# VH-VL binders against Lysosomal thioesterase PPT2 (PPT2), part 38

Target 1, 268 residues: Lysosomal thioesterase PPT2 (PPT2), of Homo sapiens (Human) (q9umr5)
Amino acid sequence: SYKPVIVVHGLFDSSYSFRHLLEYINETHPGTVVTVLDLFDGRESLRPLWEQVQGFREAVVPIMAKAPQGVHLICYSQGGLVCRALLSVMDDHNVDSFISLSSPQMGQYGDTDYLKWLFPTSMRSNLYRICYSPWGQEFSICNYWHDPHHDDLYLNASSFLALINGERDHPNATVWRKNFLRVGHLVLIGGPDDGVITPWQSSFFGFYDANETVLEMEEQLVYLRDSFGLKTLLARGAIVRCPMAGISHTAWHSNRTLYETCIEPWLS
Below, E stands for the ipSAE of ESMFold2; O stands for the ipSAE of OpenDDE; V2 stands for 0.75 times the mean of E and O plus 0.25 times the DockQ between their complexes.

## First folded at step 19 (VH-VL; framework fv_nofazinlimab)

Design p62 (from p52 with light chain T97L; at its last look DockQ between E and O 0.65; V2 from the best seeds 0.72)
Fold by ESMFold2, look of step 19:
Structure p62 (fold): chain C 268 residues (1-268), chain A 123 residues (1-123), chain B 112 residues (1-112)
Amino acid sequence: as target 1 above (268 residues)
Amino acid sequence: QVQLVQSGAEVKKPGSSVKVSCKASGGTFSYYAISWVRQAPGQGLEYLGWIIPMFGIAKYNEKFKGRVTITADKSTSTAYMELSSLRSEDTAVYYCARGPGFTDNWEGYFDYWGQGTMVTVSS
Amino acid sequence: DVVMTQSPLSLPVTLGQPASISCRSSQSLVYRDANTYLYWFQQRPGQSPRRLIYKVSNRDSGVPDRFSGSGSGTDFTLKISRVEAEDVGVYYCMQALHRPYTFGQGTKLEIK
């Protein structure tokens, strides 16, 4: 039978948002046990990402224990960062496919009208003053804010993203890399019409340089140094890139074509 | 210019509860923390917790866990602090103050204070 | 909780003379952004507290330049270069890096 699937939601989200994804899985993989984790819903998704990682870890342990052959993760938006951290901190995870569904894996530097609701008086060029303060780091969206024009401050003050990327030295870096590399496949999904993830290539570990030119994953220092295992995974053929145009940020988990093309093949 | 105006003095019996209001004017009420601090007679200042009205997130000093509730009403620009199971040692002046936020004035570490609300707990 | 220790707790001063208040934190108040989250407040008799100094040494608007803050790491000082009658009150230091935020015990400044 099919490996169980665990679903982790994003910012301002809840388990109900995935009802269509559940229907698709039931139709194509009947009998699959799918658990959409009902933690940190809605405004609770603004809590520090390390707090969320701890809570989701506690929820996935019994599911993984009951499935010794492995599980799959489908992790949406901010949830993809939670899941990547889970893979690093759990020395006993048995994840085969980690499906990252439009997640800001290299961070966010967005100044779109959608994101201005969260920062109504600040422009993206000034948000580093809030986000890299001890106050800002108490909130999840600042945990992955990545200002390419203040990279030294990002490297020093990020309490989450700079650590799980291995961009700042820390005592757990070697163990976290080892744990992450136990994953079977990393499936990266995203696209240019997302409208929220900025740059959208962050979903594929691409990001801005200091001139706001997007460098792809293989041009990133974290890849070149293999800081948390991206180069090793790519060399194994374990990274799958599945871009799709025409999908807005809130529609990734309710698009049948996206499911059939990018998700279904990896739910062994 | 931010201004914080609190509700009037209260006298309470042990075991009851009190709810103090803090009405804000000026600034962007929804996007900065409203913090609560108390001062027992002749004593120093003690931090209780905060709320950011836009996010609906409140945080508390663990000393008061289970007894303090901080809420906000965006439509009236008013924050509330409720303290339950009152004891004589809860007799204090309760202040609201502006905390940090997500606006250009984000460094509001108690830069504006309300006038204070005296709460007296006596049998 | 981070303990903030002030000395002296009572400070009688002569008008026109300098005054100095010390504050010690049980933990460093320096954050990874290189800022130090130490604040000073004044509470005049019968009034609400008023912030004087933010981030160690920055005076708030309307605070006279006779007030100055200094220090680093765990040890901090508030100085008044020439005490005036209006300076009577209680002075508090506060840390805003570690949760919960905590205040010193207060230093009561009186004219002798």
Scores: ipSAE 0.663, ipTM 0.831, lowest interface PAE 1.5, mean pLDDT 90
Fold by OpenDDE, look of step 19:
Structure p62 (fold): chain C 268 residues (1-268), chain A 123 residues (1-123), chain B 112 residues (1-112)
Amino acid sequence: as target 1 above (268 residues)
Amino acid sequence: QVQLVQSGAEVKKPGSSVKVSCKASGGTFSYYAISWVRQAPGQGLEYLGWIIPMFGIAKYNEKFKGRVTITADKSTSTAYMELSSLRSEDTAVYYCARGPGFTDNWEGYFDYWGQGTMVTVSS
Amino acid sequence: DVVMTQSPLSLPVTLGQPASISCRSSQSLVYRDANTYLYWFQQRPGQSPRRLIYKVSNRDSGVPDRFSGSGSGTDFTLKISRVEAEDVGVYYCMQALHRPYTFGQGTKLEIK
C-alpha cells in the first residue's frame, strides 16, 4: 500500500485547486489516501505563518499517527514554508518525502500579481517599511519577505523566515534542525517561468545578494553554516531538485508532465 | 484631508446589540486598519480591535470574548463595530481611528479619529 | 497585556509654566526594527483624542513645538515647555507594539 499524502495549499488558495493532482495520484497510485487540508483558505492564508503552522500541525498529527510507516507532504507555494516550519517544530513527524512545490523557500522579493494585489500602491523597494514592522509581520507574505537591500531589517524583524532558516539565533535552532533532518527526502520543485516566486530560484533555496545577483543554494549562508540542515541533507543525497520551464505559478499542481516527472516518483 | 465620520448616538437595552459605523474619506494611501476604541464616561481609553478593510481581516481584544465584531465595506469605505450582549458597563463613547498601517509618511497609527459615537445601555 | 502607567494623574499648571508627564510601560516598546512604538494623545474637553507624538518623539503636523516627547525602552516623557489655555485636557500615552494596544490612565492637565 502507498503512504498517505498530505497536501498543503498556498496563498489565496483552497483545496479545489488540487483536484487535478488528486486525479493524478488516484490514477497512478490507486488506493492512496490523499488529504488536502482545508485550512486557512482564501484571505485566511494572510494570517501569520506561525498561526498557520499551529493549525496545520493539529490537522497532520492524527494523520501521521495513523500512518506509522510514514507520510508524504506536498506543499504548494506559501504552503512549502508552512510545511518546512512544521517539520522543524515537530520532533516526532514521520515524513518520508517533503515535496516543496514552487515555494519561496528563501523568501520573496518581487513585484508580482500577488504583491500588487496586497500592496497596490507600494513598490517592492518600499515594502520593507511595511513588512518589517510589527503590523506587517501579521501578514503571511511579510513573514517571508526577504529584502536583500535591507538585510539588517530582515534578520532582525523577520518573525518567521529568518528563524526557520536559523539566520537569527534562537534557543530552538538546534532542535529545529534535528527535527527537520528527520525528513527522508526534500524534493524542490520550481522553474523560471513561474512568474510569482521571485526570484524563482528561491524554490531551490537560491536568492539575491546585495546586488540582486542570484546565488545558488550552495552559496547561501544557511547552507554553508548548515543552519537548518540543508548541507547535511545534500550530503546524504536527500535533496532532489526538479526544475521545469514553461509552467506558470498556478499550474504547478495541475500539470501532468510535472506530476509524472517531479512528484510521482516520490509517492511510494 | 482624511476624515472619519461615525454614526449617531445609540440607546440600547441590556442584552441587545449595537452596530456603529465609521466612514472614511480622504487620504492617498490605503494600507491602514480601522481601529475601534471606547471611553466610558469619565474614564480612559480602551482598545477594542481593528479591521483591515482591504483584506477583511479583523483582530480583537480578547477581553471582549467574542462580543465584538468588526466588519468593513470597501465599496463605501465604511467600517462597522458591532457589540453584542450589551451591558451597562458598555456605556461609552466609541471611537474609530485610522491605524495601524502606513500612510504617505509611513506612520499611520491612530493619526485620525472619528467624532465618537455615544452608546448608552440602560434598562 | 502591557500596562501603561502615567504620572501624575492630575496636573495643575500655571499658565506659561512648563509641564511634564511620565509614562512607563510594563514591557519594552522597542521592536526589532529599532523603532519604539509609544504614542501620545491629547483629548480636549468634549473632543476626540488627537495624536500629538508618534514613536516617542515625533510631532504630528500642526502640533506646536512646545510639545516634546522623549524616552526609551519603558520610560517616556511628554513635556510642554509653556502651557497655554488650549492645552487643558487629558493626555494619554499608548503602546502599539503588543496587542492588545493599551493606554495609560490619562493625565488631566488643568490651569491653576
Scores: ipSAE 0.815, ipTM 0.901, lowest interface PAE 0.6, mean pLDDT 94
ESMFold2 (binder alone), look of step 19: mean pLDDT 89; pTM 0.920

Design p63 (from p52 with heavy chain G99E; at its last look DockQ between E and O 0.78; V2 from the best seeds 0.78)
Fold by OpenDDE, look of step 19:
Structure p63 (fold): chain C 268 residues (1-268), chain A 123 residues (1-123), chain B 112 residues (1-112)
Amino acid sequence: as target 1 above (268 residues)
Amino acid sequence: QVQLVQSGAEVKKPGSSVKVSCKASGGTFSYYAISWVRQAPGQGLEYLGWIIPMFGIAKYNEKFKGRVTITADKSTSTAYMELSSLRSEDTAVYYCAREPGFTDNWEGYFDYWGQGTMVTVSS
Amino acid sequence: DVVMTQSPLSLPVTLGQPASISCRSSQSLVYRDANTYLYWFQQRPGQSPRRLIYKVSNRDSGVPDRFSGSGSGTDFTLKISRVEAEDVGVYYCMQATHRPYTFGQGTKLEIK
């Protein structure tokens, strides 16, 4: 029998978005119990990510309890950050594969059509003014806004990403690292034609330096310091990187080729 | 020039509900947040909650234990505050005020206020 | 919740003389972005509150320069260099660093 699959959606998303994914899973892995968590849908996905983490935790705990052999997580876009946080705060999770589907794992800093829609009166270069304020941190998007030109503000004011990354010291850093390392495999999926995740390499823990040059995961301080376990996971062969071109952000969960190449192998 | 114009005075019985409106003009309504503050007669100011009309997301002061509901209609640039299970202690002037949002005015914490709406709860 | 404590609660002042209002918070109002979200409001009789000062020491447009704000951490002060008749009303401090927002008790400024 196949391990249960738990699906976590992204920003402004719903369970309906995963209808194709469910079809693919059912076809290739018949009998798989797939649960798309119907929490924080639509505009509710703008709530602080820690609030979402708590809600999703309550939903996944009973599923995990009924699956002693383990479960798989498929977490899309913003959901990937929620899932990473879940795995960090849960000392008893039994996640075999954590599939991060086009998630801004290292944060977001872009001037995309998506961003313009969300911030119609703000330029990319000015979003730090609101995102790192008390008001801004009330919204999920600002919880993983990572301005490379205002690193000090990010490190100090980010109430979510900087913490789960271990970039800012906190009393739970060691425990969260230990918990996260319980994952069997971390599958990172993303691509250059995403159009939303900026830079797209963020899905692979790459990100801008102060000159907006994209550095790879291995060049990041969080990796070099192994602050939440990336270096350790890589060393044990537990990180899988699956880049794919030609896929827009809203198509990651519905593309058959992507599913067969990057998702299906990890649903055993 | 931003203006917030509130609905008229209300007289309500205990246990009933009241809904106060706040219409914004002179700015871009959807890009700001609207907060609600009340003031009992001869007393200070008390924060109730706020909404960001662009997304329709509201946050509340937990003190009111779910009795407050804040909504907004972007088409009419109007925010609403509904208070249920009214008590005599709810007698107060209710104010709407503007807070920052996804706008160029990052310093707009309560920079504009409505004229206030008197709500009287009496048997 | 953060408790804001103003002093004095009643402030009788002679015209032309200076006035000073203190506001203390139960915890630091310095946010992680290094800003301090402390505000001062004026409420004249029969009117809505009006913001005078934002972030400790910044005057709003149209606010006379006789008003000034200062302070840091948990201790803040609003000063009026020379009180005028139009300054009669109640003054409130407010913090927006922590949710929920909280106000001081108010200081009633009157002319002697």
Scores: ipSAE 0.858, ipTM 0.919, lowest interface PAE 0.6, mean pLDDT 95
Fold by ESMFold2, look of step 19:
Structure p63 (fold): chain C 268 residues (1-268), chain A 123 residues (1-123), chain B 112 residues (1-112)
Amino acid sequence: as target 1 above (268 residues)
Amino acid sequence: QVQLVQSGAEVKKPGSSVKVSCKASGGTFSYYAISWVRQAPGQGLEYLGWIIPMFGIAKYNEKFKGRVTITADKSTSTAYMELSSLRSEDTAVYYCAREPGFTDNWEGYFDYWGQGTMVTVSS
Amino acid sequence: DVVMTQSPLSLPVTLGQPASISCRSSQSLVYRDANTYLYWFQQRPGQSPRRLIYKVSNRDSGVPDRFSGSGSGTDFTLKISRVEAEDVGVYYCMQATHRPYTFGQGTKLEIK
C-alpha cells in the first residue's frame, strides 16, 4: 500500500487550500492516508518559524510512529522551510520523499504585490533594518528574509534560515546534516511565473549574489561546502528538480498537470 | 505626527476586569506596534506586551500569566489592553506607546506615548 | 528577565552642575545585528515618559545637547552637562535587545 502523506501549508494559508491536491492523490493513489496539518493557520503563520517547527514536530511524531515503512512530506511555500527544519531536528524521522512545492529554500528578497499588505510601501532594500533586529526576528517572513546586499547581517542575525542552511556555524550542524541526509528523495518544484518567491530559483536552492545575479544550487557555498548535505544528496541521485512555467504562487497545489508530472511519481 | 489618546480613569473591584483603549491619530496605525506599559503609584515602569494592529498578532510579558489580552480595531485606529482577575497590586497608570513595525520607523522604540489611564483596584 | 540596575536612585544636583546616571544590565545588550538596544527616558512630574536617547547615544530631536548617552555591552551612562530646573523628574533606562523589555528602577533627579 502507499505510504502516508503529510501536507504542510505556507504563509497566510490553511489546510483547506489543499482540497484539490487531496482529490488528485485519492484518484491516483487510492487508500493513501493523507494528513493536512491544521496548525498555524492564516495570521498564525507569521509566528516565529522555530515555534512552528516545534508545533508541527509534535503533530508528525505519532503519524511517523504508525508508519514504520516511511512517510512522504508535501510542503508548500513557507511550509517547505518548516519541513526542512523538521528533517534536520528529528533524529527519528522516516521521510522517504520530501516534496518542496515552491518553497523559498534559499530565502526571499522580494516585496511583490502579493506581499503589499505586509509592506505598504516598496521596502525591499530597507527591510534588513527591521528584519535583522530582535523585533523583526519574531516574525516568520523575517526568519527567511535574505538580503543579498547585507549578507553579513543575514549570516549573523538570521535565527532560522542561516542555521538550517549551515551558513552560520553552530553546535547542532553535524547532527542536523546527519538527520537531513536520511531522507530518500528531495523533490524541488517551482517556476518562473510564481510571482511571489523572489528569486523563483530559491525553490531550487538558487539565489542572488551581491549583484542580484542568480547563482544556481551547484554554485552556492552551502552546496560547495556540503553544509547540510545537498552535494551528497545530488551525488547520490536523490535530488529531483521539477520546474514548471505558467503556475502562479497560489495555484501550485491545484494544478493537475503539475501534480501528475512532479508529485505523483514520488508517492510510492 | 503620531498622537496616542487613551480612555479615562477607571475604578474597579478585585476580581473584575478592565479594558483600556488607546486611539491613534497621525501616521499609519495598522503597520506599527502598540505597546502597553504600566506604572504603580510611586514605582517604576513595567512592560506588558504589544500588538501590530494589521496582523492582530500580540506578544506578552509572561509575568502576567495570561491575564492580559491586547487587541486592536483597525476601523477605529484603536488598540485595547484588557487585564482580568484584578488585584490591588494592579492599581497603576497604564500607558500605550509606539514600537517599530513593517514601516520606515526603524527607530520607533517607545518614541510616542499616550497620556496614561489611571486604573484603581479597590475593595 | 534582563535586570537593569540604575545608580543612584536619588540624585540631588545644584543648578548648573553636571549630573551622571549609570545603568547596568545583567546581560550584554549587543544584539546579533551589532546594534545595542538601550534607551533613556525622562518622566517629568505628572507627565508620561518621553524618549531622550535611542540606541545608547543618539539624541532625539528637540532634546537639548546638554544630554548625552554613552556606554557599551552592559554599562551605560546618561550625562547632563549643566542641570536646568526643567530637568527635574525621573530618568529610566530600558533595554529592547531581549524579551521582555525591561526598565531600570528610575533615578529621581532633584534640584538641591
Scores: ipSAE 0.692, ipTM 0.854, lowest interface PAE 1.6, mean pLDDT 91
ESMFold2 (binder alone), look of step 19: mean pLDDT 88; pTM 0.893

Design p64 (from p52 with heavy chain D104E; at its last look DockQ between E and O 0.67; V2 from the best seeds 0.80)
Fold by OpenDDE, look of step 19:
Structure p64 (fold): chain C 268 residues (1-268), chain A 123 residues (1-123), chain B 112 residues (1-112)
Amino acid sequence: as target 1 above (268 residues)
Amino acid sequence: QVQLVQSGAEVKKPGSSVKVSCKASGGTFSYYAISWVRQAPGQGLEYLGWIIPMFGIAKYNEKFKGRVTITADKSTSTAYMELSSLRSEDTAVYYCARGPGFTENWEGYFDYWGQGTMVTVSS
Amino acid sequence: DVVMTQSPLSLPVTLGQPASISCRSSQSLVYRDANTYLYWFQQRPGQSPRRLIYKVSNRDSGVPDRFSGSGSGTDFTLKISRVEAEDVGVYYCMQATHRPYTFGQGTKLEIK
């Protein structure tokens, strides 16, 4: 029998968005128990990510308990960050494959149409004024806003991403790293035509330097310092990178080719 | 010129509910919440909660234990504050204010206030 | 919750003389972005509160320069260099660094 699959949606998303993914899984892996978690849908996805982590944890714990052989996580967009944090805080998770589906794992610094509706009167260059304030940090998008031109503000004021990355020292860093390393495989999916995740390499733990030059995962301090276990995971062959062109952000979970190439191989 | 105009005075019985409105006008920068603050007669100011009309997301002072519900209608630029299970202690002037958030000058924490709505709870 | 403590609670002042109001917080109001979200409000008799100062020391538009705010960490002060008749009212400090937002007790300024 196949291991259960747990699906976590993204910003302004719902379970309905994953109807095609469910069909694909049922077709290729009949009998798989797939649970799309219907939590923090729509506007509720703007709630602080730590709040979401707690809610999703309550939902996944009983599922994991009933699956002693392990489970797979498919986490889309913002959901990928929720899942990474979930795996960091859970010392007893049994996740075999963590599939990060076009997630801003190293943060977001985009000025896309998708974000403009959220910040209609704000430019990318000024969002740090909002996001790193006490009020700003009450919104999920600001929890992973990563302004490369205001690194000090990010490091100090980010209440979520900087912590799960181990970029800011905290008492749980060692334990969170240990917990995260329990994952069997980390499958990173994304692509250059996403149009939302900015830079798109963030889905692969790449990100801008101070000159907005994109550096790859291996050049990031979080990797070099192995602050939350990326270097260790890579060394053990546990990281899979699956880039794909020609896929827009809202199509990652519905593209059949993407499913067969990047998702299906890890649903065992 | 930003203006917040609130609904009129209310007289309520204990155990009932009251809903106060706050209509916003003016301003060009809309990344802000509408906050509610009350003031009992002769007393200080007390924060109740806020809503972001753009998103419809509200946050509350936990002190009120779910008795406060804040909503907004974007189409009419109006925020609402409903307080249920009214008690005599709820007698106060209720204010709406713009903020928290950022405005055209990047500072929007309670920078504009409504005229207040007197709510009297009496048997 | 963060407790904001003002002193004095009553402030009788002679016209033309200076006034000073203290506000202390039970914990630091410096946020991780290095800003301090401390505000001062004026409430004249029968009126709504009016913001005077934002983030410790910044005056709102239309606020006379005789008003000034200062302080850091947990100790803050509002000063009026020359009290005028129109300054009569209650003054509140407020913090927005921590949720929930909390106000001081208020300081009632009166003319002697």
Scores: ipSAE 0.865, ipTM 0.921, lowest interface PAE 0.5, mean pLDDT 94
Fold by ESMFold2, look of step 19:
Structure p64 (fold): chain C 268 residues (1-268), chain A 123 residues (1-123), chain B 112 residues (1-112)
Amino acid sequence: as target 1 above (268 residues)
Amino acid sequence: QVQLVQSGAEVKKPGSSVKVSCKASGGTFSYYAISWVRQAPGQGLEYLGWIIPMFGIAKYNEKFKGRVTITADKSTSTAYMELSSLRSEDTAVYYCARGPGFTENWEGYFDYWGQGTMVTVSS
Amino acid sequence: DVVMTQSPLSLPVTLGQPASISCRSSQSLVYRDANTYLYWFQQRPGQSPRRLIYKVSNRDSGVPDRFSGSGSGTDFTLKISRVEAEDVGVYYCMQATHRPYTFGQGTKLEIK
């Protein structure tokens, strides 16, 4: 039988958005128990990411306990950051495949429609003033805002992303790395036509340098220092990169070809 | 110019609820936190919580969680604070104030205050 | 919660003389962005609070030059260089670095 699948949604999203993904799994892997977590829906997805991690942990613990053979995670957009933090803080997780579906794993630095709706008078070059304040860090978007032109502020003030990436020293870094490394596979999905994740290579742990030149995962300090285990995972052959062009941000979980190519093979 | 106008004084029985309104004018209501602070007679100031009307997200001082509910109506530019299970200790002037927001002048840490609403809880 | 302790709690001052109000926090108010979120408010008798000083030392628009703020870390001071009759009221410090926001107990300034 197939391992249970846990689905975690993104910003301004809800469990309903995954109805097509659920149908794809039912058709290709009949009998799979799929749980689409219905937490922090819609505007509640703006709550601090550590609050979301706490709530999602409460929901996944009983599911994992009933599946000693392991579970899979499919985590979309902001949800991929929630899931990666879960893997770091849970010393008893049993996740085999962590499938990161167009998630801003190295952060976000974009002027996108949803961002303009939230910050109508600010351009991305100015958002660091709000995001790296104690006020801004009370909101999920600012928890993974990564301004490459104010990297010192990011490193010092990020209450979430800089910590789970091991970019800022903290007492739990060694334990979180150990916990994250218990994952069987890290499946990275994204593409150039996403339109929201900026740079789109953030979904593959790539990100801008100070000149807005994208450095790929293997050029990032977090990889080179192996700060949370990326280098170790790559050396094990545990990182799968599945880029796909032509998919907009809201279509990743409702594209059958994407599912069959990038997701289905990892739902053992 | 930002202006905050609150509803009138209330006299309540113990165990009941009160809902105080705060109408904003002269500014961008939706993108700033509207915060609530109270002051018991002869006492200092005590923070209750905030809401950002555009987001519909509220956050409460843990001391008051379970008894306080903060809401907003964007169509009327009005925020509300409701306090339930009233006790005599809840007798106070309740203020709304503008908190920080998400505009270029976001640093509005209590730079504008309403006139206050006296809430008296007596048997 | 961060405790904000003001001294003195009662401050009688001769008209035209200086006044100084101290505010101490139980934790540093320097946030990771290098800003210090410490504020001063004035509440005249029968009125709502009014912000005087933001982020330690910055005077709000319309606040007389005789008001000044200073300090760092955990220790802060509000000074009035020459007290005027209209300065009668209660003065509060507040911190916004930590949650929840907390106020000092207040310092009642009176003309003696």
Scores: ipSAE 0.829, ipTM 0.915, lowest interface PAE 0.7, mean pLDDT 92
ESMFold2 (binder alone), look of step 19: mean pLDDT 89; pTM 0.910

